# VHH binders against PI-PLC X domain-containing protein At5g67130: the designs that were tried, part 36

Target 1, 376 residues: PI-PLC X domain-containing protein At5g67130, of Arabidopsis thaliana (Mouse-ear cress) (q93xx5)
Amino acid sequence: CSNGNCQLLDSCSSATDCVSGLYCGDCPAVGRSKPVCTRGQATSPTSIINGLPFNKYTWLMTHNAFSNANAPLLPGVERITFYNQEDTITNQLQNGVRGLMLDMYDFNNDIWLCHSLRGQCFNFTAFQPAINILREVEAFLSQNPTEIVTIIIEDYVHRPKGLSTLFANAGLDKYWFPVSKMPRKGEDWPTVTDMVQENHRLLVFTSVAAKEDEEGVAYQWRYMVENESGDPGVKRGSCPNRKESQPLNSKSSSLFLMNYFPTYPVEKDACKEHSAPLAEMVGTCLKSGGNRMPNFLAVNFYMRSDGGGVFEILDRMNGPVLCGCETLSACQPGAAYGSCKNVTVQTRTPSMDSTAGSNSGGSYSGSVQFSRSLAS
Below, E stands for the ipSAE of ESMFold2; O stands for the ipSAE of OpenDDE; V2 stands for 0.75 times the mean of E and O plus 0.25 times the DockQ between their complexes.

## First folded at step 18 (VHH)

Design aa5 (from w03 with W106S Y108S P109S; framework vhh_rezetamig_d1; at its last look DockQ between E and O 0.43; V2 from the best seeds 0.00; counts 0 for: pae E 5.4 > 2)
Fold by ESMFold2, look of step 18:
Structure aa5 (fold): chain B 376 residues (1-376), chain A 123 residues (1-123)
Amino acid sequence: as target 1 above (376 residues)
Amino acid sequence: QLQLQESGPGLVKPSETLSLTCTVSGGSISSSNYYWGWIRQPPGKGLEWIGRIYYSGETYYYPSLENRVTISVDTSKNQFSLKLSSVTAADTAVYYCARELPDKRSDSSFDYRGQGTLVTVSS
């Protein structure tokens, strides 16, 4: 097949061979060395089932979203550190990412994004001024007035009012979801419709408790439970909470952030990570959370898979919660909970968001075909 | 000031063993606060973690590599070493040795690294 006609798992030579919403890649880590069409875009859950509390939805989140393997060097910055992603924030958002994990530091008389350690940014761990990435978020929110974005900050900023000033300078204060509206006792959040109507479409959390009162940036673990990240977070059969988090089955907060990425990011292994192992871990974490589905799924290298990837898994996380069906594509708007479409074959991709045509150009920004991942 | 320096052959034949040594100067490898690690950067790609060793000899390897990798330490020479067996062209990369801080669970970083050495796997 060719020219936009290749279906999921069909052989391909480039992304343009595949139907809309699919990309061309291989996964040698599971023994599939020849490229096939793989899923590369999320189905927006609110475009299928709207109007529910925010805490009923599951959103794709990128770990160290700024740590882009293809990021250009900025003038005067030498960077040698691990990478977690392969494309820009703009491309991530266009492909359906709605959560961004960012590490922010005081550096060079500014606030920078750094993949670093112990609260100190070094010349060789720095990526760029944080405001550059926040302006990409502002542009997305401006162009997409019904979309909601969440930012999780690992916060090493010590300058007074550093975060609030940074977000205001990026033009993001007009989208700000106020802390005063965040449930504190495990209640449902406002509905996504209410959030859009009030233009409260940016949720921002910090790792520093004092910043909530000082700057109006919510302290993350008052509002969500979170499992351990890194190697402990990918150990089969185990989904323990982070030290800062209450137990995952605690009812004191309404949101649940699930991490699934190893301590050390290895690009070539990500396609295997985002297949059967991730699906199994979702089940483990669901049980550990007291049969509560995570609201955020945070991963490295989000586009890498052996087929449906994180996007298929998100559909399977959203379907049961939003409409009582096995997957989001089986949901029927306006039907009773549990009244589902008959899906024909899992290998056929259903219709994507209304912006599917605009996403075709984004497949080449930082794109890496799996069959040539080791080429010089 | 602490310095790490990689040494070893820059050319390795396929199916043979890649062997590198990291010499630590300006500090001691025998520290309970640190791990000593190997990382690599294939051409045009990001960094890949290989593994690390504690000065007492305990090793930790990335699971997909653990059947081919051996890291060892020689505290008397203030050195640690990497052996990667059965190499292919896919193992061509710039190899770095690094000092790792062990207490961070969610992300990994090193606070010192060597300048790197290119190892090419070719006939």
Scores: ipSAE 0.106, ipTM 0.572, lowest interface PAE 5.4, mean pLDDT 84
Fold by OpenDDE, look of step 18:
Structure aa5 (fold): chain B 376 residues (1-376), chain A 123 residues (1-123)
Amino acid sequence: as target 1 above (376 residues)
Amino acid sequence: QLQLQESGPGLVKPSETLSLTCTVSGGSISSSNYYWGWIRQPPGKGLEWIGRIYYSGETYYYPSLENRVTISVDTSKNQFSLKLSSVTAADTAVYYCARELPDKRSDSSFDYRGQGTLVTVSS
């Protein structure tokens, strides 16, 4: 197959060989060096099952979303940092990412995105002014009126009212989910339908507790539990809570962020990590959370996979919760809970049908973008 | 002020062993609070983690490099070293020694590092 006709797991030579939503990639980390078409786009869970509370859904989140290996360099400065992604924010959003982790610093008399050290931004760790990324988010929300984006800020901003001013300047106030309406004590969030109707489609959390009162930016760990980041979060059979977080099985908060990225990002290993090991960890964290499904799955290099990748995992996270099926693709809109279609489980064998039936109303708008392949 | 400085040859032939030493000043490596690590940045790419060592001599390596990497510590000299065997062109990079924090995120994993030294693998 060639020229846009290649299906999931079919052999390919270029990204353009694969049907829409797929890209051509290999995974040497699992011993597969021959390129095949792999998933590159999430299925919108709300397009299949709508009208549930926000905290019933699972969305893809990108760790250090801005730390893009392909990001432009500052003039005359070499960037010396770890990269976590390889797509732009716009591409991430278009491909179905709905959570962004951003590290914000005071830098150059502004607020910048930096992947840095010692809580300070440097020329060699700086990426760009944060407002640029926020404008991308604004553009996306404007163009996609039914989508909800969540931003988690690792907050090293010290200027007074820095965050609130920043988001206002980016034109994001009109989408702002207010702190006053956020559920407490483990209550359900509003339905996605209600959130969309109210245009409360931007959730912003900060790591600095004081800013909730000072700036109206929600303190992250008041509203969600979170497992450990880095190596402890990817250790098989273990899903410990982050020290700032309540225990994962706590009923004090209704959101659950699952971190699944090593301490040091490794692009070459990501395709392996986003397969069976991730699926296993989801089970582990589910158990640790007291049978709570994570609402956010945070990963590095989100497009790397050996086939279904994080997208398939997301489907398997959403299916059981939203419709009682093993995967979102088996859900039947309007059907009773537990009424599942017969779907072919994605196997590592070639010739699988990628047609997940998106019924009524909500496909991700925009062009699907692809991360760089190992061959590029 | 803590300072780290890399030293070693800037040119290594293929199949040979890359050897670097990090000299630490302004602080002791014999601290239970920190690891001491090596990272590198290939041209046009991001940083890559190589490994770390504790003052006791306990080491951790990136799995794909484990068979080629040896990190050692000399507390008497306040130094730690890197050996990377069987080098290829793919090992060409600026190499940095760094102090690692017991932190969980890459952006907070290092607080101090050297200026870096370019090591080119070429025949």
Scores: ipSAE 0.815, ipTM 0.918, lowest interface PAE 0.6, mean pLDDT 91
ESMFold2 (binder alone), look of step 18: mean pLDDT 84; pTM 0.852

Design aa6 (framework vhh_rezetamig_d1; at its last look DockQ between E and O 0.55; V2 from the best seeds 0.71)
Fold by OpenDDE, look of step 18:
Structure aa6 (fold): chain B 376 residues (1-376), chain A 124 residues (1-124)
Amino acid sequence: as target 1 above (376 residues)
Amino acid sequence: QLQLQESGPGLVKPSETLSLTCTVSGGSISSSNYYWGWIRQPPGKGLEWIGRIYYSGETYYYPSLENRVTISVDTSKNQFSLKLSSVTAADTAVYYCARELPDKYRWDYPFDYRGQGTLVTVSS
């Protein structure tokens, strides 16, 4: 197959060989040497089952969303850092990412996105002004009136009212979910429907507690529990809470962020990470959370997979909670809970029924193939 | 101030062993609070983790390199070293030694200090 006719797991040579929503990728880490069409887009859970509280859904989140291996270099500066992604923010959003982890620093008399050390941004760790990415988010929210985006800020901004000013300048105030309406005692969030109607479609959390009162930016661990990041968070059979978080089974918070990325990002290993091991960890974290399904799944290299990848895992997270089925793909809109259609395990991309508006197929700017061609 | 400095040959032939030493000054490697590690950056790519060592000699390696990597520590000299055997062109990179933070103290980087780096080219 070629020229856009290749289906999931069919052999391919380029991304253009695969049908819409699929991308050509390999996964040598699992012993597969030939590229195949892999899933590259999330199914919107709200498109299948709408009208539930926000904290009933599971969303894909990208760890260090801005740390893109393909991001432009600063003029005359070599970047010395770890990369966590291979795709642009815009493409991430278009492919169904709804959570962004951003590391924000004071740098060059502005606020920059940096993947850095010691709480300081350096020329060699800097990516771009944070306003640029926030404008991408604004554009996405403007173009997609039913979508909700969540931003988690690892916050190293010290300038007074830095964050609030930044988001205002990006034009994001009009989408802002106010702190005053956030549930504080583990209560359900508003329904997605209500959030959309009120245009409260941007959730922003900061790691700095004082900024909730000072700037109206919600303190992250007041509203969500979170497992450990890095190697401790991907240890098989273990899902410990991070030190800043309450225990995962705490009822004081209604959101659950599941981190699933190693301490050291490895592009070539990501496709393996995003398969059976991730599915297993979801089960582990579910148990640790007191049978609470994570609302956010944070990963590196989100497009790397051996087939279904994180997208399939998301479907398996949403299905049981939203409709009582093993996977979201088995859910039937308007049907009773537990009424599931037979879906062949082979994750055929659900035929997007033509009636859902032309959601312009996402694009992918990264490579899912291990061999970065040395630009000769 | 803590300083790390890499030393070793900048050119290695294919199939040979890359050997580097990191000299630490301004602090002791015999600290129970830190690991000491090696990372590298291939041309046009991001940083890659190679491995780390504890002052006791306990080592951790990236699994795909485990059979080729040996990290050692000499507390008397305040040094630790990297050996990478059977090198290929794929091992061409700027190599950095670094101090790795324990999990609970990590920021964006798993380490807080690193050397200036040394380019090692694998070429016939």
Scores: ipSAE 0.890, ipTM 0.953, lowest interface PAE 0.5, mean pLDDT 92
Fold by ESMFold2, look of step 18:
Structure aa6 (fold): chain B 376 residues (1-376), chain A 124 residues (1-124)
Amino acid sequence: as target 1 above (376 residues)
Amino acid sequence: QLQLQESGPGLVKPSETLSLTCTVSGGSISSSNYYWGWIRQPPGKGLEWIGRIYYSGETYYYPSLENRVTISVDTSKNQFSLKLSSVTAADTAVYYCARELPDKYRWDYPFDYRGQGTLVTVSS
């Protein structure tokens, strides 16, 4: 096949061979040398099933979303730090990422995005002024009036009112979801339809508790449970909570953030990790959360997989909760819960133990090759 | 005050062993609070973590490299070393030695002191 006709898992020789939304990738980490078309775009869950509370949906989140080689260098300085992603914030949003993890620092008389240590940014760990990324988010929200974006900040900003001023200067205060509307006792959030109608389409969380009272930026762990990140978070069979988080099965907060990435980023292994291993971990974390589906799935190198990747897994996370079907693509808008259309699954995915009363099986199909380079 | 400096050949043939030494000055390598690590940056890419050693000799390696990597320490010379066997063109990078903080998953870049780096090119 060629000229945009290659389907998911079809052999390919270039990116233009694949149907829109697919990329020609390989995955040497699983021992394959032949590239195939792999998914690189999400299916918007609200375009299929709208009108539910925000906490019923699962969204793709990029860990250290800003951390890639694409950011401009400071003059005369080579950047020396780890990278977590391979494309711009704009491209991530266009591909269906709806959550961004950002690390913000006081640096160069401004607030910068840095991948650094001990709350201190250096020229060699700096990426760019945070306002540049936030203007990309503003442009996306203005051009896409039904979309909702979440930002989670690892916060090293000490300048007074630094965050609230930054977001106002980026033109984002008009989209701001107010802290006063956030459920604190495990209640349902407002529906996504109500959030869009009120133009409350940007959720922002900080790692610094004092910022909630001081600046109106929600303290993350009042509103969500979160599993451990790094190597403990990718250990098969285990999904322990972060020290800042209540136990994952606690019902005192409505949102669940699932991390899946190693301590040190490894680009070459991501395609393998974002396939069967990730699907198995979703099942583990679902059980650890008391049969609560995560609302955010945070990964490095989000487009790398051996086939359907994080996008197929998101569809399987959303389907049962939103419409009672095994996957989002089987949902029928306007039909009764559990009325599903026929769909063929081409990516092997371990069972995630659906709680909707439908039987679900084990692994289905297959591994494929994925390119390691910049997004296809 | 504490300084780290890499030394070793800048050109290595494919299938041979890359060998580097890090000399620590202005402080002692015999620290119970820190690890001594090797990291590298391939051209146009981000850092890659290779491994670390504690001054008593205990080593930790990145799993996909562990068959090819040996890190050693000589406390009497205040030095630690890297050997990477069976190199290919994919091992071409700037190599850095660094002092690694023990709570590495708390920080994105967990190295408070780093050498200037040395380019190692793998070429026939």
Scores: ipSAE 0.624, ipTM 0.863, lowest interface PAE 1.7, mean pLDDT 87
ESMFold2 (binder alone), look of step 18: mean pLDDT 84; pTM 0.849

## First folded at step 19 (VHH; framework vhh_rezetamig_d1)

Design bb1 (from w03 with D103E K104G; at its last look DockQ between E and O 0.60; V2 from the best seeds 0.63)
Fold by ESMFold2, look of step 19:
Structure bb1 (fold): chain B 376 residues (1-376), chain A 123 residues (1-123)
Amino acid sequence: as target 1 above (376 residues)
Amino acid sequence: QLQLQESGPGLVKPSETLSLTCTVSGGSISSSNYYWGWIRQPPGKGLEWIGRIYYSGETYYYPSLENRVTISVDTSKNQFSLKLSSVTAADTAVYYCARELPEGRWDYPFDYRGQGTLVTVSS
């Protein structure tokens, strides 16, 4: 196949061989000899099933979203730290990422994004002023009036009112979901439709409890349970809660953040991580959460996989909750819960029984091509 | 103050073994509070964690490298070392030795790092 008609898992030579939303991906870690068309974009769950409480949806989240392997160097500085992603915040959002984990520090008389040590940023661990990333988020929210974005802050900012001032200066206060509206007793969140109508489209959480009263930035673990990150979070057979979190099956909050990434990231291994092992861990974490599906799936290198990747797994996380079907692509908009269309797995044949499209009902505008690799 | 210094050949032929030594000065390698680690930065990429050793000899290696990596410690010389066997061009990188904090909650968990040494794998 060629000319943009290659389907998921078809052999390919370039990204332009693959249908929209796929790229020509390689995963030597699983022993595959040739690149195949690999999924690089999400299906929007609200474009399929709208109007449910926010806590019924699962969203893709990028761990250390700012830690971009392709970020330009600071002038005169060699950056010496681990990277977790490979594209810009804008591109992540355009490909369907809706959650961003950001690490914020006092640095250079400003607030910076750094991937660093002991709450201190250094020139070799610094990426950029946080306001630049937040302006990308503002631009996305402005251009996409029905989209909702969540930011999780690992917060090392000590300057008084630093976070509230930062977000206001980025123009994000108009989208701010107020803490006073956040459910605290395990109730349903407002529906995504209500959130859009009120223009409450940006959720921001901090790791510092005092900032809730001081600055109106929600303390993360009042509103969500979270599993352990790093190597403990990828160990097969267990999904332990993070120490700051209540037990995953606690009903005191209604959001569930699932982390799936190793302590030390390596780009070449991410494609294997986001395949069968991730799907198995979703099942483990669902059980540990008392049959509560995670609302956020946080990963490194979100586009890397052996085929369907995190995007296919998100579809399988959303389907049962949103419409009572095995995957999001089986949902029928406007139909009763549990009324599913027939879909086939990894087929090149179009459905003969389809009366509606099998895609997300729109296209994301993000890029799925990467060219920075210096293969040896 | 504590100083770490890498030493070893800067050029290694394919299929051979890369061998580096880290000399610790201004402090003792025999510390119950720290690990001693090797990290590397391939051209145009971020850090990669190779592994670490405790002063008593216990090691942990990144799984994809574990069949090719040996880290050892010599407390009498205040040194620890890296051997990476069967190298290819993909092992070309700046190699650093570092003191690693045992509380693995930090994004960059090294409080002291050497200057780094470029090792090129070329025939």
Scores: ipSAE 0.679, ipTM 0.882, lowest interface PAE 1.4, mean pLDDT 88
Fold by OpenDDE, look of step 19:
Structure bb1 (fold): chain B 376 residues (1-376), chain A 123 residues (1-123)
Amino acid sequence: as target 1 above (376 residues)
Amino acid sequence: QLQLQESGPGLVKPSETLSLTCTVSGGSISSSNYYWGWIRQPPGKGLEWIGRIYYSGETYYYPSLENRVTISVDTSKNQFSLKLSSVTAADTAVYYCARELPEGRWDYPFDYRGQGTLVTVSS
């Protein structure tokens, strides 16, 4: 097959061979040296089961969303850092990413996104002004009125009112979920329907506690539990909480962020990571969380997979919680909980129209841009 | 202030062994709080982790390089070294030595690194 006719797991030579929503990718780490069409978009859980509290859904999050291997270099500067992603923020969002981890620093008399060391941004770790990324988010939210985006900030901004000013300048205030309405003591969030109606579609969390009162930016650890990042977070059979976080089974917080990325990002291994090992870890973290399903799944190189990838895993996270089925794809809108249709594990991804906001087949609309392939 | 400096040949022939040494100054390598690691950056790519060593001599390697990599430490000289055997063109990169923070503590796991040294694999 060729010319956009290749289906899921069909042999392909380029991304353009695959039907919409798929990309052409290999996975040598699992012994697949030849590329096949691989899933590249998430299914919107709200398109299948709507009207539940926000904390009942699981969303895809990109770790260091800005650390794009294909990001432009600063003039005359070599970037010396680890990359965590391969697509732009816009592409990530179009492909169904709804959580962004951003590292923000004071740099060049502005706030920059940096993947850096020692809590300081350097020219060789800097990517771009944070406002650029936030404008991408604004554009997405504007074009997609039913979508909710969550930003988690590793916050190294020290300028007074830095974050609030930044977000205001990006035009994001109009989407802002206010701290005053955030649930306390582990209570449920508003329904996604209500959030959308109120246009409270941007959740922003900071690692700096004082900024909640000072700037109206929610302190992450008040509202969220989180497992360890890096190698401790991907250790088989273990899902420990971060030191900053309450225990994963704590009832004091209603959001659960699951980190699943190694300390050292390995692009070539990501396709393997996003397969059986991740599925297993979801089970482990679910147990550690006291049967709490993570609300965010944070990964590196989110597009890399051996077929279904993180997208399939997301479906398997959402299915049980939202409709009682093994996977979201088995859910039947309007049906009773536990009423599941028969689905195959690897189903053909329907062609999606390139129109923004189309709920065609329950998948997010947009074009898939696979930045790099080991086989290309 | 802690400083790390890489040293070694900038050119290695295919199938030969790349050998680099990191000299640490301004601090002791015999610290229980840190690892000492090697990373590299191939042209046009991001940083790649090679491995690390503890002052006791305990080593950790990237799995795909495990059979080719040897990292050693010399506490008396305040140095640690990298050997990469059977090199190919794919091993061409700027090599950095770095002090690694405890595992999982930091997103960027290094707080100090050398300036880097280019090693080219060519016949």
Scores: ipSAE 0.599, ipTM 0.834, lowest interface PAE 0.9, mean pLDDT 90
ESMFold2 (binder alone), look of step 19: mean pLDDT 84; pTM 0.855

